# Designs tried in a protein design chat: VHH binders against Low-salt glycan biosynthesis nucleotidyltransferase Agl11 (agl11). Part 30

Target 1, 357 residues: Low-salt glycan biosynthesis nucleotidyltransferase Agl11 (agl11), of Haloferax volcanii (d4gu70)
Amino acid sequence: MKGVLLSGGTGSRLRPITHTGPKQLVPVANKPVLEYAVEDLKEAGITEIGVILGHKGREEIQNLLGDGSDYGVEITYIVQGNPLGLAHAAGCAKDFVGDDDFVMYLGDNILKEGVVDLVESFESGDFGAGIALQEVENPQQFGIADVDDQGNVTQLIEKPDEPPTNLALIGMYVFSPAVFDAIEQLEPSWRGELEITDAIQSLLEDGYAIDSHVVEGWWKDTGKPEDILEANQLVLEDKSLKKRGTVSDDATVDGRIELAESATIEDGAVVRGPVSIADGAVIKSGTYVGPYTSVGPNSTLEGVHIENSVVIGESSINTSGRIVDSLLGKGANIGSADDFLPEGRRLVVGENSQLKL
Key: E = the ipSAE of ESMFold2; O = the ipSAE of OpenDDE; V2 = 0.75 times the mean of E and O plus 0.25 times the DockQ between their complexes.

## First folded at step 16 (VHH)

Design aa4 (from n4 with A35S K58N A97K; framework vhh_8pnl_2; at its last look DockQ between E and O 0.47; V2 from the best seeds 0.00; counts 0 for: pae E 14.9 > 2, grease 25.8 > 24.2, SAP .673 > .668)
Fold by OpenDDE, look of step 16:
Structure aa4 (fold): chain B 357 residues (1-357), chain A 117 residues (1-117)
Amino acid sequence: as target 1 above (357 residues)
Amino acid sequence: QGQLVESGGGLVQPGGSLRLSCADAGFTFSDYAMSWYRQAPGKERELVARITSGGRTNYADFVKGRFTISRDNAKSTLYLQMNSLKPEDTAMYYCAKRYIGTWTDYWGQGTRVTVSA
């Protein structure tokens, strides 16, 4: 079985963060979202991975993943020319996949349980596809599966106006090579996209069995800032604690903390977990780092009260202010205006920024 | 990319049969989904039939079992067997090939089919 990792898209909903990089590289608990996918595939025994690249962030993704050796996998990069939809992205992997079954993993998704159970279930039977489902509050925004009393899929519909169920397709699939024939027969949806949901529906119509599972653990699509923060919370809650960095004697550290080897918590700093602090990060005196905060590499925090936030990295935060529920882009510089006249906030705000003052 | 060349069109009476051929000069014929389209005078071009690279077939509703699409990968040729032809089937018939990765259609010049008493 092979892996197909989708790493395309514009990441428009994550702007301005994605102006400087692809959404798949946004860190959750100081790990790029894309790495979770690679690890999940590897855990399932999949070591040959095709990465589908979009127009944005190709070099950055390639720099992160390389040839896969650092992750114990083999990576092949495939460029998607036009973003014609998820089904098209999958189709681009046809030559790579060959006659093998494969897992398609959306690189902006995180699944707590990984894909081992999906893969094993698929392999235990004769299926055209395997899908994972989760109940959602807004089914009109997802591919939806209708199921019978036994849990068998009877219909799949992409973003229905009148959803038959609230069971949404999540971003992990198992496919037989038959899916490529289904894809080749697709027409663009009313949205103008080649829908993966329609491909699976086509398989169903052609008589293939669909293996479906309702996911019990948490799943996140990291398409919005709020989703990143929530994912960060969820991952930090479950993450094992590794304290390798330097904690000064007069620092206060409570709860679960991941501290990288070159990270430092200085005297007078207070850190309350669960928190992740990456390499080169410095938490200075007078700083409070509260629960569900991730501090990215080479960031310096001084005097700030910060909670439930993601600092991506390379940032300097020197303020007596409070930061909550925030996603801070790479290289952010936050200071205090206390010494400046006239009094007031001084802002350099990029396009599509969101501020709550 | 190789040129598609259609042949086999002509004049037939209602109820008659024709076999259209589309020859691909390209070397990767087997990797492409192949389709037949038609365009009647004053009408839009419409899909008649499609055959995937794996051999799966799909037909327009108006075909109703009258036409059969097939392919010979060894000869790099697409076929459309048309039976029980009707005057409404009068059109220019075009062959198209599409690669799944690029999703770009390449077209032939077409062959004319006329069904008339």
Scores: ipSAE 0.836, ipTM 0.941, lowest interface PAE 0.5, mean pLDDT 94
Fold by ESMFold2, look of step 16:
Structure aa4 (fold): chain B 357 residues (1-357), chain A 117 residues (1-117)
Amino acid sequence: as target 1 above (357 residues)
Amino acid sequence: QGQLVESGGGLVQPGGSLRLSCADAGFTFSDYAMSWYRQAPGKERELVARITSGGRTNYADFVKGRFTISRDNAKSTLYLQMNSLKPEDTAMYYCAKRYIGTWTDYWGQGTRVTVSA
């Protein structure tokens, strides 16, 4: 079985964060979202992975994943070019996949369960495709599956105006090579794209059995800042956290923390887990780091109170203010106001930034 | 851009047979899905048969069991074997090709098939 990992899209809903890199590289608990997908595929025994590159962030993704050897896998990069939909992206992998079955994994998705059970369910029978499902509150925004009273898949509909169920296809699929046949026969949808749900529906109509698997546990599509924060919270809750770095004698650490070997918590700092603090990060005096906070590599925090937030990395935060529920981009610089200037907030804010002051 | 040339059309009596050919002068014929469409006078163009780059075939219901689509990648040629022809099969027959993962068809100029008593 091979893996096909999709890493396209503009990431516009994560601007300005995505101005310095693709959305799939935004970290959750100090690990880029895309790495969770690679690890999930490896856990399912998949060692040959094709990574579909979109227009943005190609070099950054390739620098992160390399040839796959750091993950125990072999990675081939495939350029999609123009974003013509998920079915188009899958079709770009045809030569890589050959005659093998494959998992298609949307690289901006993260979930507790992984894909082992999805693969095992698919392999338990003779299926054209297998789909991962979860109940959702807003089914009009998803591909939707309809099933009979016995759990058989009967219909798939992309983003319907009147959804027949709330069972959404979430970003994980298993395909036989027959899907390429279905993709080659597609017409563009009302959105002007080649839809993966239409390809799967075509397989169903051609007489292929379609497996379904309702995933257990949490799942997040990391398309918005709030999704990143929620995913960060969920992963930190479950993660095995190791304290390897330096904690000064007059620092206070309460609860579970991940402290990387080169990270430091100095005198007068307070850290209340679950927290992740990456390599090169320094938590200085007067700083409070509260639950569900991830402090990215080479970041320095002094005097600040921060919780339920993600500092992506290489940031300098030296202020007595309080930061909550925040996603701070790479290289953020947050300082104190000068005493000789008028009181007020002095901001340099990028395109599409979201602030609540 | 398609460089497709159809041939093999003609006049045939009901119950007869014809074999249509479509030669592709373009590069990498084996990478394309290939199709036959037809258009009767005053009607819209309709799919007759499709063969994927991997050789899988699909047929319209009105021709299933009578027509056979095939391809010879070495000769860059698509075929349609048409048996048990009926007067309602009278139409212009068009060859089309589509690259995997795209939604744009490229068309030939067509070959006429006339089935009459």
Scores: ipSAE 0.000, ipTM 0.260, lowest interface PAE 14.9, mean pLDDT 85
ESMFold2 (binder alone), look of step 16: mean pLDDT 81; pTM 0.821

Design aa5 (from z6 with S31D A97V; framework vhh_7d4b_2; at its last look DockQ between E and O 0.62; V2 from the best seeds 0.00; counts 0 for: pae E 2.7 > 2)
Fold by ESMFold2, look of step 16:
Structure aa5 (fold): chain B 357 residues (1-357), chain A 118 residues (1-118)
Amino acid sequence: as target 1 above (357 residues)
Amino acid sequence: QVQLVESGGGVVQPGRSLRLSCAASGFTFSDYAMGWYRQAPGKQRELVARITSSGGRTNYADSVEGRFTISRDNSKNTMYLQMNSLKPEDTAVYYCVARYIGTWTDYWGQGTQVTVSS
């Protein structure tokens, strides 16, 4: 079985964060979302992974994942280019997968369960495809499975105006090579893309059995800033956190924290977990870091109160204010304007930013 | 080098039949989906029929379904279009197209003229 990991798309809903890189590299609990997917595939016994690259972020993704050896896998990079849909992306992997079955994993998805059970369910029978499902509150925004009273897949509909169920396809699929014939015949959808749900529906209509697996535990599609913050909360709550760095004698640390080896918490700082603090980060005097905060690598925080926030990395925050529910991009510089006239906030804010001051 | 050569075009009366052939060389024919497109005078090219690389699935434009049949013989590297019950609206240059979805690469033939006139 092979893995096909999608890392394309524009990431427009995560702008300005994604102006400098692909959405799949935004960290959750200080680990890029894409790494969770690689680990999930590895845990399912999948050691040959094709990573589909889009228009942007190719170098960054390749720098992160390399040849896969750091993850115990072998990675092949495949260029899709234009975001012409998931079925188009799957087609690009045809040479890589050959005659093998494969897991198709959307690289901006993160979930508690991983894909072991999905793979085992697919392998238990003779299926053209297998789909992962979860109940959602806004089914109009997803591919939706219609299932009979026994849970058999009877229809798939992409983003229906009037959904027959709330069972959404959640970005994990298993395919036999039969899917490539279905892709060869697709027409673009109403949104101008080759839809993977149409390919799966074509398999169903051609008489292939379609496996389904309702996923246990949480799942997030990390397409928006609030999704990143929620994923950060979920991961920090669930994972084992290890305190390896330096905590000064006059610092206060309560609860579970992840403190990287080269990270420091200095005198006069307060940290209340669950929190992740990455390598090279320094939490200095007067700083409060509250629950569900991730402080990225090489970031320095002084005097600030911060909670339920993600500092992506390489940032300097030196102010006596409070920051909550925030996603701060790489290299952010937040300082004080106390000595300037007129008094007030000094902002340099990029396009597509969202602030509540 | 890749070559697609259409044949079988001509002038016929309405209601008659023609069979188009497309002989392919220079690539592994069985790896490619094949199709027929047509372009009428003053019109854009449009899909007529397509057939998967395996031959297992065919698609037809609504205007020709039931009248045209696409087929392929992978042992002869040839695709066919049987066109029955021809209508004046079928008048066009018909192009053979080969597509590989692994790279989304298309190859086009030079076309063959089909004219349906009373």
Scores: ipSAE 0.439, ipTM 0.787, lowest interface PAE 2.7, mean pLDDT 90
Fold by OpenDDE, look of step 16:
Structure aa5 (fold): chain B 357 residues (1-357), chain A 118 residues (1-118)
Amino acid sequence: as target 1 above (357 residues)
Amino acid sequence: QVQLVESGGGVVQPGRSLRLSCAASGFTFSDYAMGWYRQAPGKQRELVARITSSGGRTNYADSVEGRFTISRDNSKNTMYLQMNSLKPEDTAVYYCVARYIGTWTDYWGQGTQVTVSS
């Protein structure tokens, strides 16, 4: 079985963060989202991975993943010419996949349980596809599966106006090579995209069995800032956290903390977990780092009260203010205006920024 | 250069049969989905039949279902359209089309005229 990792998309919903890089590289608990996918595939025994690249962030993704050797996998890069939809992206992997079954993993998704169970279930039977489902509050925004009393898929519909169920397809699939024939026969949806949901529906119509599972653990599509923060919370809650860095004697550290080897918590700093602090990060005196905060590499925090936030990296935060529920882009510089006249907020705000003052 | 050359068209009486061929060159034929379109005078171009790259799936327009059969021989780089029980309404220029899944780009032949008349 092979892996097909989708790393395309514009990441428009994550702007301005994605102006400088692809959404798949946004860190959750100080790990790029894309890396979770690679690890999940490897855990399932999949070591041959095709990475589908879009127009944005090709070099950055390639720099991160390389040839896959650092992850114990073999990576092949495939360029998607036009973003014509998920089904098209999958179709681009046809030559790579060959006659093998494959897992399609959306690179902006995180699944707590990984894909081992999905793969094993698929392999235990004769299926055209395997899908994972989760109940959602807004089914109109997803591919939806209708199921019978036994849990068998009877219909798949992409973003229905009148959804038959609230069971949404999540971003992990298992496919037989038959899916490529289905994809080749697709027409663009009303949205103008080649829908993976339609491809699976086509398989179903042709008589293929669809292996479906309702996911018990959490799943996140990290398409929005709020989703990143929530994912960060969920991962930090479950993650084994180790202290490897330097903690000063007069620092207060409580709860679960991941502290990288070159990270430092200085005297007078207070850190309350669960928290992840990456290499080169310095938590200075007078700083409070609260639960569900990730501090990215080479970041310096001084005097700030921060909680439930993601600092991506290379940032300097020197303020007596409070930061909550925030996603801070790479290289952020946050200071205090306390000594400046006239009194007031001084902002350099990029396009598509969202502020709550 | 991608080339698609249609042949086999002509004038036939209603109820008769024709077999169209599309000879492909300049690309890896087995990697491309193939199809036939037709355009009658004063009408829009319409899909007649499609076949996947593997030949595993075929689709037909409702108007030709049961009468036309699309097939391909990858060893010969050729696609076929067997047209049986032809009707006057089948009169059109028939075009061969090739589509690669990776680019989703269509390549077209020059077309071959099929005329069904008594």
Scores: ipSAE 0.818, ipTM 0.937, lowest interface PAE 0.5, mean pLDDT 94
ESMFold2 (binder alone), look of step 16: mean pLDDT 86; pTM 0.870

## First folded at step 17 (VHH; framework vhh_7aqx_2)

Design bb1 (from aa1 with A97V; at its last look DockQ between E and O 0.66; V2 from the best seeds 0.00; counts 0 for: pae E 2.3 > 2)
Fold by ESMFold2, look of step 17:
Structure bb1 (fold): chain B 357 residues (1-357), chain A 118 residues (1-118)
Amino acid sequence: as target 1 above (357 residues)
Amino acid sequence: QVQLQESGGGLVQAGGSLRLSCTTSGFTFSDYAFSWFRQAPGEEREFVGRITSSGGRTKYADSVKGRFTISRDNAKNTFYLQMNSLKTEDTAVYYCVARYIGTWTDYWGQGTQVTVSS
């Protein structure tokens, strides 16, 4: 079985964070989202992975994942031309997958269960496709499965105006090579894309059995800043956190923290877990780091109170104030304006920024 | 060098039959889906039919369904269109097209003229 990992898309809903890089590299609990996907595939026994690259962030993704050897896998990179939907991306993987079945994993998704059960269920039968499902609140934004009273898949509809159920396809699929015939016959949908749900529906109509699996536990598509913050909370709640770095004698640490080996919590700092503090980060005097905060690599915080936030990395935050529910991009520099005239805030703010001051 | 060459066109009386062939070279035939398109003078090209790379699925335009049959012969690297019960409206240049979804690449033949007389 092979893996096909999608890392395309514009990441427009995560702007301005994604103006300089792909959404799949935004960290959750100090690990890029894309790495969770690679690890999930590895855990399911999948060691040959094709990574579909979009037109944005290709070099950064390749630098992160390399040839896959650091993860115990072998990675082949596949460039998608125009981003014409999930079925288009799947078609691009045809040479890579050959005659093998494959998992298609959207690389901006993160979930507690992983894909082991989905893969094992698919392998136990003779299926054209296997589909992971979960209930969602806004089914109009997803591919939706309609099932009979015994749970058999009867219909799939991409982003319906009047959804028959709230059971959404959640970005994990298993396919036999039969899907490529279905993709070859597709025409663009009403939104101009080749829809993977249309390909699966075509398999169903052609008499293939379609496996389904309702996923246990939480799932997030990390499409918006709020989703990143919630994923960060969920992962920190579940994760085994290790305190390896330096905590000074006059620092206060309560609760579970992850403190990387080269990270430091200095005198006069207060940290209340669950928190992740990455390598090279320094939490200085006067700083409070509260629950569900991840402080990325080589970041320095002094005097600030921060909670339920993600500092992506390489950031300098030196201000007497509170930051909550925030996603701060790589290399953020937040200082104090206290000694400046005229009085007031000093802002350098890029396109698509969202601030509440 | 990828090459598609149509043959089998010509003049035929309405109600008659023709068999078009598309001989291919320069690629692995079994990897490609194949289509026929046609274009009458002063009109846009229109889809006629397609067969998948596996040969397991065929699709036809409504205007030809039931009269035309698409097939492929992987041993001969050849793709066919059997045209029965021809009508004067079927008069057109017929093109074979190979599509590879691995790169989303289409290759077109040069076309063969089919003329159906009353």
Scores: ipSAE 0.469, ipTM 0.806, lowest interface PAE 2.3, mean pLDDT 89
Fold by OpenDDE, look of step 17:
Parts: structure tokens; sequence; C-alpha cells
Structure bb1 (fold): chain B 357 residues (1-357), chain A 118 residues (1-118)
């Protein structure tokens, strides 16, 4: 079995963060989202991975993953010329996959349980595809599966106006090579994309059995800032955290903390876990780092009260203010205006920034 | 250079049969899905049928299902449209199309006229 990792998309919903890099590289608990996918595939015994690249962030993704050796896998890069949809992206992997079954993994998705069970279930039977489902509040935004009383998939519909169920397809699939024929027969949906849901529906119509599972664990599509924060919470909650860095004697550290080797918590700083602090990060005196905060590499925090936030990295935060529920882009510089007259906020705000002051 | 050339068109009586051929060159035949389209005078171009690159799956418009069959011969770099039980409404210029899946790019032939008389 091979892996097909989709790393396309513009990441428009994560702007301005994605102005400088692809959404798949946004860190969750100080790990790029894309790495979770690679790890999941590897865990499932999949070591041959095709990475489908879009127009955005090709170099960055290639720099991160390389040839896969650092991850114990073999990576082949495949360029999707035009973003014609998920089905098209999968189709681009036809030559790479050959006659093998494969896992399709959306690179901006995180699944708590990984894909081992999905793969094993698929391999235990004769299926055209394996899908994972989760109940969602807004089924109109997803590919939806209709199931019978026995749990068999009877229909798959992409973003239906009138969804028959609230069971949404998540971003992990197992496919037989038969899916390529299905893809080739597709026409663009009403929204102009070649839908993976339609491909699976086509398989179903052609008589293939669809293996479906309702996911019990958490799943996140990290398409929005809120999703990143939630994912960060969930990962930090479940993660085994290790303390390797330097903690000063007069620092207060409570709860679970991941502290990288070159990270430092200085005197007078308070850190309450679960928290992840990456290499080169410095938590200075007077700083409070609260639960579900990730502090990215080479970031300096001074005097700030921060919680439930993601500091991506290379940032300087020196303020007596409070920061909550925030996603801070790489190289963010936040200071205090206390010494400036007239009194007021001084902002340099990029395109598509979101501020709640 | 990608080239597609239709042949086999002509005049046929209703109820008759005709076999169109599309001869291709300039690309790896096995990497492409192949389709037939048709356009009648004053009408929009419409999909007739498609065969996958593997040849393992075909799709047809409802209007031609059961009457038309698409096949491919990789050794000859040619794919076909067998048209049986032809109707007057089947009169159109028929185009063969090669689709490269990687880019989802279509290459079109010049078309061949099929006229079905009553």
Amino acid sequence: as target 1 above (357 residues)
Amino acid sequence: QVQLQESGGGLVQAGGSLRLSCTTSGFTFSDYAFSWFRQAPGEEREFVGRITSSGGRTKYADSVKGRFTISRDNAKNTFYLQMNSLKTEDTAVYYCVARYIGTWTDYWGQGTQVTVSS
C-alpha cells in the first residue's frame, strides 16, 4: 500500500499566516500539520508516499519533507498543475500508485487515531474504497455519506443542500486503483471541482463495496485559525510532553510542559501546562504562559499573559497585555505602547489580518 | 505534437450502423482517456461517451446508451465509436477527444460529419 499526501490549496482561510507559507506547514503543538500525516502513514506501514504539490509552498514543503529519509519514508513529489479538485489531485498520483492500494491523506487534516484501523479494515475485505466518517454540525459543508440500517454506505453526496445525514467524510481515504477509472469519468461539480466524493460515489454505483467507519476520536481540518487552535489544544492534551530545556529556580512550572532542549524559562516566569515550548524560545520574567499554548522556535516572551495560543516562531512579544485564542504568525513583533504619547494602539497590519482589540 | 483525426463518418439511413475511428499520434496513448462529443447544427456540443485510459470503464450519454460503444486499441493508437441503431437525431459532427489526466487537458480532433437520413 502506498500513500498519497495532498499538499495543495491556497490556504486563503488562514491568511495572513499563509502569505508566507503553505497551510500544511502551520504548526500544531510545534509540529507542522503535514508531519502528522507522514507519521500516520508510516505508522500504518506505508513508507512510499506521493506528495501532491500545488502552486503554493512547493519549496517549503520539499524543504520540510525532503526525500523522506528523515521520516523513515520515501517521498515522491507530484505536481498538480491546476487545482481542479481533490479527485483530480488523487488522479495525478495514478502513475505513482500503479496497481497498489493507497491511502489518500489530506495534508491539512489531523486525526487522533491515525489511519491504521482504516487501512486494516480495508485490507480485511474486498472494497473499492475505505472512508472515515464523523458527525458534523454543518453537513452542507462536507461530503456526506448516507448509510442504511446496517451501516452500509448507500450514497455519497458532496456538499448537499439537503443532507441525508450528518456523517461527513474526513480527509483520510483508502482506495483501490479502481478509483482512477472513476476519477477519469468525473465531471466538475456545480462548484467547478472534481470531487473525491463523486469518485467514491462512482465506485459505489459500479458495484464496489465501500468500507466505512465512524471515527470516535477527534478529527480536525486545519483550514481556519480556530481549527488550528483547537487542534493545538487536542494535540497538547493527548501528547506526551517532555521537559528538556532550562528552567530557572525562581520560575513556576505547573502541569505538563514540553520544553525543548534549547528553550529557557527564566526567573519570575510562570508556565502552566499543557504547553509546548520549542527550541530557542525564551520565557522571560513576568511572563505567564497558560494552558494550550505553543511557543514556536526562537520566540521571546516578556511580560505577557498568553494562553490558548499558537506562536508560530521567531517572534518577540514584549507587552503587559493579555493574549488569548490567538494565532501569531512567524516573526510577529508585539510590543508595549505604554511609553508612547499619545496613548493608543500602533499597528502594522497585513492583508486579511483579523484583530479583536 | 498531439494529433487526433476522426474517420468513418458519412451518410447512413436510420436504423443503420456506423463506426467512427479516431487515430492519434504525438502522445502516449495509454495515458489518456478518450471521449466522443458531437455537435448538431444550432445545438450545443454534447458529450457522447468516454473510455478510461485503462479501458476498464466506459460512460455514455443517456441518449446513446445501449446503441453506442466506445473501445480502444492501444496497439493502433486508435479508439472507436461504434454507433448502432442510428437515429436522425444522431446527425452531428462527431469529435474525438483525448484527455490527459495529469493536467485534465483535452485535445480535440477536427470532427467528422455523421448524417442519418430518415
Scores: ipSAE 0.411, ipTM 0.756, lowest interface PAE 1.2, mean pLDDT 93
ESMFold2 (binder alone), look of step 17: mean pLDDT 81; pTM 0.818

Design bb2 (from aa1 with T58K; at its last look DockQ between E and O 0.01; V2 from the best seeds 0.00; counts 0 for: pae O 8.2 > 2, placed apart)
Fold by OpenDDE, look of step 17:
Structure bb2 (fold): chain B 357 residues (1-357), chain A 118 residues (1-118)
Amino acid sequence: as target 1 above (357 residues)
Amino acid sequence: QVQLQESGGGLVQAGGSLRLSCTTSGFTFSDYAFSWFRQAPGEEREFVGRITSSGGRKKYADSVKGRFTISRDNAKNTFYLQMNSLKTEDTAVYYCAARYIGTWTDYWGQGTQVTVSS
């Protein structure tokens, strides 16, 4: 079995963060989202991975993943010319996959339980495809599966106006090579895209059985800032956290904390987990780092009260203010305006920034 | 009620052979995929082998590949694990499992002890 990892998209919903890099490299608990996918595939015994590249962030993704050796896998890069949809992206992997079954993994998705069970279930039967489902509040925004009383998939519909169920397809699939024939026969949807949902529907119509499961664990599509924050919470909650860095004697550390080797918590700092602090990060005196905060590499925090936030990295935060529910881009510089007259906020705000003051 | 019962375990010398059986009842045998697992003392339960509901596909752990063979007899509602060229490392409690197509839930047997002596 091979892996096909999709790493396309513009990441427009994550702007301005994605102005400087692809959304798949945004960190969750100080790990790029894309790495979770690679690890999940590897865990499932998949070591041959095709990475489908879009127009955005090709070099950055290749720099991160390299040839896959750092991850114990073999990576082949495949360029998707035009973003014609998920099915099209999958289709680009036809030559790479050959006659093998493969896992298709959307690179901006995170699944708590990985894909081992999905793969194992697929291999236990004779299926054209394996899908995982989750109940969603807004089924009109997803590929939806209709199921019978026994849980068998009877229909798949992409973003239906009148959804038959609230069971949405998550961003992990298992496919037989038969999916390529289905993809080649697809016509663009009303959205103008070749939909993966339609490809699976085509398999169903051709008589293939679809292995479907309702996922019990959490799943996140990290397309929005709030999704990143939620993913960060969920990962930190479940993650085994290790303390390797330096904690001063007069620092207060409570709860679970991941502290990288070159990270430092200084005297007078308070850290309450679950928290992840990356290499080179310094938590200075007077700083409070609260639960579900990730502090990216080479960041310095001084005097700030911060919780439920993601500091991506290379940032300097020196303020007596409170920061909550925030995603801070790389190289963010937040200071105090206390010494400036007139009193007021002084901001340099990039395009598509979102601020709640 | 779904029931799985392992049999055929015991003591065998290294290099020997043993055949395990899993007898099933309470469900439609042909609709299930079957697997064998094993757990050695102090170790986690590990996958040994699997056969699909149709019998058309088989998968084995790397550690047993070429030595172990899984099969099924639909007429007897029984599936088997033929273990050849046994090693001391194969010593474990062996469990049989059944999985209905389309679910992630397995039914398990109680296990049977296999001991391979040097």
Scores: ipSAE 0.014, ipTM 0.279, lowest interface PAE 8.2, mean pLDDT 90
Fold by ESMFold2, look of step 17:
Structure bb2 (fold): chain B 357 residues (1-357), chain A 118 residues (1-118)
Amino acid sequence: as target 1 above (357 residues)
Amino acid sequence: QVQLQESGGGLVQAGGSLRLSCTTSGFTFSDYAFSWFRQAPGEEREFVGRITSSGGRKKYADSVKGRFTISRDNAKNTFYLQMNSLKTEDTAVYYCAARYIGTWTDYWGQGTQVTVSS
């Protein structure tokens, strides 16, 4: 079985954060989202992974993942180019996949369960495809599956006005090579995209059984800043956190923390878990780091009160202000203007930023 | 290297039949889906029919369904269009095309003229 990992898209809803890198590399609990997908595939016994590269961020993704050896896998990179839909992306993997079954994993998704059970369900029968499902409150916004008593998919409908179920397709699929014939016959949708749900529906019409697996636990796509913050909360809540770095005698640490080996919590700092603090980060005097905060690599915080926030990395924050519910991009510099005239806030703010001051 | 060559075009009376062939070389024929397209003077190129790489699924434009039949012979590296019950509206240059979705590589032939007289 092979893995096909999608890493395309512009990440426009995560601007300005994605100006310096692709959305799949934004960290959750100090780990890039894309790495969770690689680990999920590895856990399912999938060690040959094709990473589909979109229009942007190719070099950054390759620098992170390399040849896959650091993850115990072997990675082949495949260029999709323009994002012409999920079926187009799957088609691009045909040479890589050959005659093997494969998992298709959308690289901006993160979930508690992983894909082991999805793969095992698919392998338990003779299926053309298998799809991961989760019950959602707003099924009109998703591709929706109708399923019989045996767990076989009977119908797939893209964003229906009257959904037959609340079972939404989430970003994981298993395919046999039969999907490529279905893709070859697709017509582009109204907006010029080849839809994977249409390919799967075509398999149904050809008489293939289509498996389903309802995923247990939480799932997030990470397309917006609030999704990143929510994913950060969920991962920090579930994860076993390891304290390896230095906590000074006059620092206060309550609750669970992840503290990387080269990270330091100095005298006069207060940290209340669950929190993740990455390598090279320094939490200095006067700083309060509250629950569900991730402080990225090589960041320095002094005097600030911060909670339920993600500091992506390489940031310098030296202010007595309070920061909550925030996503701070790589290399952020937040200081105080207390001694400067005229009095007031001094801001350099990028396109699509959202501030509540 | 890569070659697609249409043949079998010509003049035929309305109601008649004609068989087009597309002979190929320079790639592994069985890996590709094949399509027929046609283009009348002053018109955009129109899809006629497609057969999958496996040969297991065929698709036709509504304008030709029931009258045209596509097939492929992997041993001869040849893709066919059987045209029956021809109409004057079928007059066009007919092109064969090959596509491999793994690289989204497209190859086109030079076309063969089909003229249907009343």
Scores: ipSAE 0.384, ipTM 0.759, lowest interface PAE 2.7, mean pLDDT 89
ESMFold2 (binder alone), look of step 17: mean pLDDT 81; pTM 0.817

